Miniprotein binders against Protein EXORDIUM-like 6 (EXL6). Designs and how they scored, part 31

Target 1, 305 residues: Protein EXORDIUM-like 6 (EXL6), of Arabidopsis thaliana (Mouse-ear cress) (q9m8t8)
Amino acid sequence: REPPSQIPNGTLDLSLLWYGQFTPTQKERVHDFIESLNFDAKEGLDPKVSAWWKVVESYQERFEVKDIYRQKKSNRTVAPRIKVKVVRSYVDEKMKYGKELTMGNGEKLVETAIGNMSKVVPVVLLSAQVRAHGVGFCDGTCQHNALAKIKGQKEPRRYIMVSNPEVECPGECAWPFHTADKGPRGMTYQPASGEVGADALVIQLATGLADLATNPDLTKSLFKSETTPYNDDVKKNHESSSMYIVDPATKCTRVFGSGAFPGFTGRIRVDPITGGAFNSHGINHLKFLIPSIWDPKTKSCWTPM
Below, E stands for the ipSAE of ESMFold2; O stands for the ipSAE of OpenDDE; V2 stands for 0.75 times the mean of E and O plus 0.25 times the DockQ between their complexes.

## First folded at step 18 (miniprotein)

Design h4 (from v4 with L19M; at its last look DockQ between E and O 0.93; V2 from the best seeds 0.85)
Fold by OpenDDE base, look of step 18:
Structure h4 (fold): chain B 305 residues (1-305), chain A 97 residues (1-97)
Amino acid sequence: as target 1 above (305 residues)
Amino acid sequence: SPEELKLYQLREEIYFLEMMIKYLEELVREAEELGDPELIKFAERILEFLEKLIKELEEALKELKKGDPEVEEAKEKLEELKKRIEELRKKLEELKE
């Protein structure tokens, strides 16, 4: 059987659980952002969210594509695309497990997000009303990509959990839309959406998605097929290589543009009309501020700007 | 037009620059009042960044149509901001003495 000329595109089917009360702007902003990931408009304003996502996709080339293509006479290594779709959206406004989450309750939320769907990536979004200290938030981060043991499943499931930090820890997780609580205060900006919680939530989600999509475990799940020669040995070697880093977006936390340093975002843009800070464009020219991603080749954070 | 879009984007960057300069002016005043060497260093780092940015923006504007009133306005704005940056540099140098 001739090896496939190209690694098939992967799909991340997201199942969203909205835990708590979210504003329409927050929900819309999240959906708009997700839709922007694969919006490859030829025309439009740069930088683009889709270009940022292409950087995320390029991690696949580092792990699998290069070795697969080395086996093929074709000198062109094209990284597979990762399509991201929301396939389910569930809202729990009543907060079944209360406002104060424990680790145990967190796992239950992941289970709820999965439901009966075996191939989805659960994304649990916690509203500003939720106290998420119990699940490890507001201690340097407001997002996790992790593995959860799901009852009845043999293999753990990777999930993303993000929190709206606007009430609980805005100084930690809503920067630069809120004054930082540690280090230099830095310049604060308006969110492009008009809501701190919405744009902060997107930053967390973007971080979580990037970290998840670059994780080798996900790569295995997305691209491992009977027809795709996945050499586990090659992955092990790549994991040990300086070319692989875990959670590349988390590593570049608070870096939004070139020239960034603690207390400064780096080069970004500000809408003169709204005062909103952004570094990328999504669908319908929507303006987003998205995190940087570690580039192991340059050993630096890749920034949209 | 592509040029109009470019100018639009440059305006967004110029506005960013302006905001940061304003911030830096406040920061420098605070640094002067407190005499905090760490704050001075922080201000210097920002200043260095802004100096680089303004040069890049100036060069970008040069690539646009000459004589366009909007382009000229942007150039004038950058000149103003450049003067403010120069003043900030002088102040920071004085604080180091």
Scores: ipSAE 0.840, ipTM 0.939, lowest interface PAE 0.5, mean pLDDT 89
Fold by ESMFold2, look of step 18:
Parts: C-alpha cells; structure tokens; sequence
Structure h4 (fold): chain B 305 residues (1-305), chain A 97 residues (1-97)
C-alpha cells in the first residue's frame, strides 16, 4: 500500500473505573485535565497542558513511528497528535471488593474497567477510603503503569492505576501539597483546585499517561490502522534506540519546574488570590500542577516552566 | 489587555518569589540556631535560584508601561524582595564561615 502523505493521529481511548467515593471536584478535575491534553487554542494561556502533552507526543516523532508508516527519513514529516478520550466511566461507590485491596482484587478492577472493549486503556482510580498497600501503593510508588494478566487472554493488558493519597500516604504521594514524610521537606503549597486529593490524582494520572504513551511497546497499538499494517518489525527498532528512557515522567518524579532539586519544586507560579500552586493552564483557564518529562535529547527533565 | 495579562502573570511569579523568600528566611534562622551544614547547603541552593529569578522578573517588568500604578506597585514589591535576598546572601556567607 502507498504510505500516507501524513502520519495519522493516534488514539488513546480511556475506560475509567472510579472505585470508592469521590467528590465532584475530584471527578471534574480529572476529566478537565484529560480534556486539556488536546486543548491547543492559540489564545490560551502559557504554559499549556497541551504543550506538555506535545512533549509526550514527540516521543513518537522518532524513527519508530516513521517505520510504522514506511515513510522516508526526512525533516518534512510533522509529528502526529495523540487524541485522548474517555470512552467509558464506571462508578463503584459501594466498593464491591472492599476497602482493603489485594493483587487479585486489583486485577479484577482492571478487568472490570476493560469490560467488553478490546482496545481501551483501563484507568482505575482508587478513592481515599481504599487501603491500596496490597497492590503496591505508598511504598515508593504513587501510581501504576503496569501489565495485568486478564483471564481468557493470552497477552497481558496495559493499565493505569492511581490512588487518592490524602489519607493513606499524603507525605509520600501528595507532595508538594502536603509535608513530605522523608528527606528535605521543603515548602508546601495549596492545591489550585482547593482539594489535595484532586490535584494529587492529576499528578499521578499525568505521570501514568505520559509513561504509557511514550512506551515503544504501545506505539503500534496507538497508530496501527488498516492503512499501516506493512511493518511488523517496529518492536525491533524501538529496542535498538539508545535514546529511549523507560517511564520518562516517573524518572522526573517531584520535578515541577526548572531548577528543581530534592525539597524544591523548581520554578512554578502561585495564584495570589487563591494561594494555589500551578505550572500550566488547561481548558476554561484552569490551573494545574503537572509533572516533568525526561527529554532524552537534553538528558534532563523537560519542565512546564 | 496584553499588558494587563502580562502583569497578572508576573504577579503570580512575584508571589511565588515572596513565598520562597519567607520560607528561606525561616530556614536560615533554623540553620543558624542548629549549625546544620546540610541545612545551610540546602538554603544556599534555594538562594542561588532566587537570585537568578529576581533578575528575570526585573527585566520582564521593564517591558511594561512606565507610570502605570499597578506596574509601579509590582516594581516596588520586587525592590523590597531584592533587599531581602541581599540580606539573606549576607547572612548565609556569615554562616559558611
């Protein structure tokens, strides 16, 4: 088949499972952040959440995407966009598997989020009521971008799991909106949404989405269509790239602006009226604090500011 | 207007700078009382950042209209913060000795 003249836009269809009780602010904050990823109005305020997402998308500007489409290596191809959409939301406020989550029950939640959809990324959001240590939270990990073995499927499914940390481990997973448990505690700030849990969930989800969307194992599923089936060797090419860094947002944990170091967020802004800390703008002039992303070209964290 | 929006965003950064200066003033007092060399090093890294940031904010304010009361208020605030940064540098140099 003829290679397309442009690389088609990729898609990232999310199926959200809200496990436990969430406030309206927490739900709205997450949805508004997701919508802000593709909101690229030129009249919007800088720094933009969409500019941050373009850094994530730029991982697909590399040789790997061009190999999928068999385009010549040249500087004339524009990087593709990745459209992020929520295609389903499921709410389990009664917590079918209880408040104490195990690995087995965690996998059942992922399976529920997948449902009968063969091409979605399940996103499981755990409320503050959930004790999630049994699935690895609050022990050096504040979000998962991981694989789950799904009953009846030969291949594992990639998923994102995040947990509202405001009760179980705020000092580990809600910094800078809460005093840190260990190390330099530094200055803390108020969340721009007014709720620690809402803004902490955004940081965790942003990290998981960035790590997922930059993963070369997912490039084929993001962009493969009937028009691009011709290159089955994409995995081999990704594995040969010396510039690829696994989980580039996780690599920049707790870096929120230029000049960051342990105990210091780096350069950010604070709203003098609300006291809310932020480093980016989304839809409806909303202000978000989002993580940084490792940039292999500069060998440093790319920061919103 | 574009100038009003630019000033608004500069105020957000000036407020961040002010919060950092207040934090650093408390941190330096603690470092002096305890004599903790790690706290002194931590404070110095923050101060170096603030010294660079205030220069950038001064330059950004120069691009705004002279005589505007709100612009002049922001410039006055930044001058007050600059003096506090200079005093912090002096104190930290004494502690390093």
Amino acid sequence: as target 1 above (305 residues)
Amino acid sequence: SPEELKLYQLREEIYFLEMMIKYLEELVREAEELGDPELIKFAERILEFLEKLIKELEEALKELKKGDPEVEEAKEKLEELKKRIEELRKKLEELKE
Scores: ipSAE 0.818, ipTM 0.930, lowest interface PAE 0.6, mean pLDDT 83
ESMFold2 (binder alone), look of step 18: mean pLDDT 87; pTM 0.850

Design h5 (from v4 with A60L; at its last look DockQ between E and O 0.97; V2 from the best seeds 0.86)
Fold by ESMFold2, look of step 18:
Structure h5 (fold): chain B 305 residues (1-305), chain A 97 residues (1-97)
Amino acid sequence: as target 1 above (305 residues)
Amino acid sequence: SPEELKLYQLREEIYFLELMIKYLEELVREAEELGDPELIKFAERILEFLEKLIKELEELLKELKKGDPEVEEAKEKLEELKKRIEELRKKLEELKE
């Protein structure tokens, strides 16, 4: 058996825009979660946030990624490591476009988060004060990974938008930290951070990051190259791999552990001291509840536990 | 040590199990009072999962050192929870009639 070949490592540079007012816990929780993606402590407690991120990284073994780098000596490759960094933060506590966002105003926030930076992924975080129904939230989702046209650029820019759902639609997007508004009510738990909004934001952000990082069009962003590793000047219709999966974390909404079904999280843990529910460990011994990721091989959700 | 880590992890899972049993006991009472077949069906799906989980936790506890007081306390707690699960199974079978 040949040694596996390495797909090149990459980076995911995030530019955060905090729209509205957030508590210190909400800001810290988001930053701690992001940092935990890179924190690969080989010792300590499993499951790890970084192990969950390695599953996301493994989806880069899709055929088209291997073909882009022309790795022809083996059908077996080693998944890349994707380092996630927050390179800039913007804060708009005054809410320049008001509390009722439209899709158009949402796209203006994406432009603000990009600023003058050509190779960042903008992440717009909407506070609990924002009514985000106009950007399509609270209608089955409270986060999305999408494309926006940016003034002065030929190519659209991929972005993540998340909302803190604790006011507008906690029953859709903050479960299990809040009673579900439709379907089986299910068991609820306390958030490990002590704030429903903080841990709900982590769920939304983790979903958006996983969906974004599994997108095969991210090669340029992840590797900060002005061009792809090889030129292909074909003007024919682009073809996606037959193994391509869109938004695999969104496909597993409200699945947190093995054996999950509507109204039941699946197998998770609860800290007997704090009462906080979790399925993973991050930096500083912090505990997180993070979503599952669809696995097309098993046709089921890959769960942290 | 690896065994201390396993016991710590098992206590977190036993607590999850205990909370789910308490929730299920209340749910079964509601299902009995209302006679709601969909609620009975939902409770049975949860119970089936808990029956499998408790068996797994029992097996994991057997791998730990015999005679350790903390391991024995966890085993006693799990036996208490097992009895509550068996009672829930009896009540659910009665309701399906």
Scores: ipSAE 0.826, ipTM 0.932, lowest interface PAE 0.5, mean pLDDT 82
Fold by OpenDDE base, look of step 18:
Structure h5 (fold): chain B 305 residues (1-305), chain A 97 residues (1-97)
Amino acid sequence: as target 1 above (305 residues)
Amino acid sequence: SPEELKLYQLREEIYFLELMIKYLEELVREAEELGDPELIKFAERILEFLEKLIKELEELLKELKKGDPEVEEAKEKLEELKKRIEELRKKLEELKE
């Protein structure tokens, strides 16, 4: 069978679990952000969330998938796209496992998010009411992408867990919408959505999604088709030599624009009317502040601005 | 129009610049009061960034239609901000002495 002329696009089907109470703004903001990832409007304001996501997609190049498909027809190697969709949304306002999460309870939340769906990426969102120290949050990060062993499944499942840091550790995870706990306090800005928790949550989610989507394990799963000659041997060599790092968004934590340094976001924009800080545009020209991503080619954080 | 969009974006950046300058002014005052060398260094780094930014914004303004009242207003604002940056530079230099 002739190899397909183009690498088939990957799809990330997200199953969201909202654990705790979330505001409508928080929920809307998350959905709007996710929808913005693949919103490739030719027309509109720059920078775009979709452009940021294209950088994430570019990490697929590490698997030489391009070379496999380049050889026959088109000199233009187009990186495969990663389409992101929410396929399930479940709300647990009662917080079945309580406000204080343990690692064990965290795993159960992942199981709940997966449900009976075998191919979904579970995304567990923890509300501001949740104390997430027990799952490793508020210790340098408020998001995880990790593997969980799920009962009845042979292979561990990759999941994203994010926390709204608004109450528990705003100085750590809600910067620059809150004064930083460590280092220079820096300038603080208003969230573009009007809610600190909403925009902070999006930052965490964006970080988690980028890290997950650039993970080699996920990439293998997304693009490993019976028809795609995935040369495992080539992967090993490229992984060892690969300029690509694990968790490229986490590496660029707190970098939001060019010229950033500890205590300073870098070049961003502020809406004169709302005072909201942003560095990208999503659907319907919604303004977002999203994290930077490590660019292995330049060995620097790629910023929207 | 494309030009209107550019101007709109430019205003957003100018506002960012203005906010940062205001912040820096406060920071410099604090640095002066505390005599903290680390704070001075931090202020200097911010200042250097802002100096670069203002130059870029000035160049962007040159691409816009001359004589447009809104463009002229933006130019005037940038000139004001430029003066404030210059003053901050002088103050920081004095603090180093």
Scores: ipSAE 0.830, ipTM 0.934, lowest interface PAE 0.5, mean pLDDT 89
ESMFold2 (binder alone), look of step 18: mean pLDDT 86; pTM 0.842

Design ko4 (from v4 with L5S Y8S Q9S E12S E13A Y15S F16S L19S F42S F49S E56S; at its last look DockQ between E and O 0.38; V2 from the best seeds 0.00; counts 0 for: pae E 8.4 > 1.5)
Fold by ESMFold2, look of step 18:
Structure ko4 (fold): chain B 305 residues (1-305), chain A 97 residues (1-97)
Amino acid sequence: as target 1 above (305 residues)
Amino acid sequence: SPEESKLSSLRSAISSLESMIKYLEELVREAEELGDPELIKSAERILESLEKLIKSLEEALKELKKGDPEVEEAKEKLEELKKRIEELRKKLEELKE
């Protein structure tokens, strides 16, 4: 048996529900993005999706504990790794609860994504066929990282819900791949995947995952250890190099690069072959446009470029 | 072709630039009417970003084929927008008094 490491492993086990019809590109894009979070090829092109995920992981930083001979705490911190895995997928192309969701039916979708599993984060992905306004989308909100009341459970369950916005509200939730509905109409770009919905789903999922994985209420479940994770206890919070900001990716909504302002993504790149916009590289040299993450040390959005 | 794709992206950026300039023009007008130093500071940050974007677009257009009517049309539009930005810079300097 291996000795325990100095830093516990973190795991974020996702159970996906694909509600409605999705194209192969949409499904592949989401899976490729998730795999890219765990992929840290030293020879790959920068900026990397995995480097972005390391900023998320840094919210769980803890001081390095040195050798028994020296028995001193380090001034340096190390970030644990949080592996993101899809452990189950459910598909409901027939849309059991219809195309117009309410809060109640939305919670039933979360129950479906949970299935018979007790230790997963349910992720509900709504196809473009779904009108999700009734569960809070398209009115200032383009993804959920939220709590749902689950039948038979005393405590609510944390979930992520994303919705392909290309039909219902592309100007609100698919920017910059569609002109904006409000404020400066802004620059638009082509999605690197070739599909507005696929790349918009990635932005929403990235935002929800980052907001979830940085939440100190979830630190204990992420690391599944008898040791108390850093930032899980007031006494241990001062040993971390980072301060938590609520929903740090949502705080940087519509910021994709340095110098962003209303109507401008900030500095990003365009793929000369596809014409698609991106700010990061994932597996298989795929290119992604992903959101920024608030960095409490700089009091600004950390941008991929 | 790669050159057609690059031109298409540049023309989209130029079209969006005009919308952002209109927003900035409204913001500067509001700053003048209210005398609000925070609006002036915000307008300066936006103006700096637009000036950098214009320079980037100018350099990208120079790399395209001279004499192409669509490239020349894009250059002419960008010059019009550059003039509007220069006028906004002048106005903001007057307001900082």
Scores: ipSAE 0.013, ipTM 0.423, lowest interface PAE 8.4, mean pLDDT 80
Fold by OpenDDE base, look of step 18:
Structure ko4 (fold): chain B 305 residues (1-305), chain A 97 residues (1-97)
Amino acid sequence: as target 1 above (305 residues)
Amino acid sequence: SPEESKLSSLRSAISSLESMIKYLEELVREAEELGDPELIKSAERILESLEKLIKSLEEALKELKKGDPEVEEAKEKLEELKKRIEELRKKLEELKE
């Protein structure tokens, strides 16, 4: 059987765990953002969240897909799409493990998010009420893309954990919607949603999703077919390649537009009506501020603007 | 009112812009003193970014009610900052010669 000329599209099925109390705006904002990732409407304003996600998808071409396609003399390698959808949403408003999380409790939250679903990507969202220092947040980051060993499973599971920083460490993780604690105070903007926590949460989620989706381990899981021999040796070679970078969105932390520097987001737009800062458009013309992504070819942060 | 909130946001942005311009002014001075071409390049990049930001802010202000004293004040401030940026551009050009 001739290998398919096109790598089938991958799907990220997200299982969301909302740990703590979230506002309707926060929940809506997260859902709207996720839906915006694959919203490729020709009609709309640029730049688009979907265009940003296409950059994330393009990482597949740089690593595993390239080798798969190199075997096929076809000069036109179309990067596979990564469809993202929420397949489960669970809310724990009572915070079963309390407000102060430990690493152990964090793992349990990941387990809860997975439930009985073997193929889902668990996304744990921590509300502003949660003290997340115990899981490594508010120390340079408010999101994790990591592997967790799950009880009863042989293979570790990739998960995303994000925290709403609006109370615990807004100066660290809510910039540019809050004054930065470290470095230049920088320019502050209004959130496009009207809620600092909502837009800050989206930034964290976007970072986590981008980092997860560009991870070679995930790529392997998404595109590994019985018919396409994944050459593990190629992976090792790619890891050693100057073109390989881990967590490309994290690398471009606090870069939101061209010309960014410490204290300046770079070129972004301000909604004249709401005063909210944005650099991309999602579904229904919703405006988002999303992080930049490292481009290993140009050795720079790719920005929506 | 939504308009008041917009104006407040824009004022904040303008204030931040002023702070960034001040930083750039310091950077340009340092570049001049040290004669470091890398600092000059950095300053140029920042300058370009700030110019773009100014344009964005100008456009945002145009959408607000004309004749509002607070809006006019913001416009005036932005014009002042624009002049400062223009001066910096001239200085950087001189440093390249």
Scores: ipSAE 0.015, ipTM 0.381, lowest interface PAE 5.9, mean pLDDT 85
ESMFold2 (binder alone), look of step 18: mean pLDDT 86; pTM 0.842

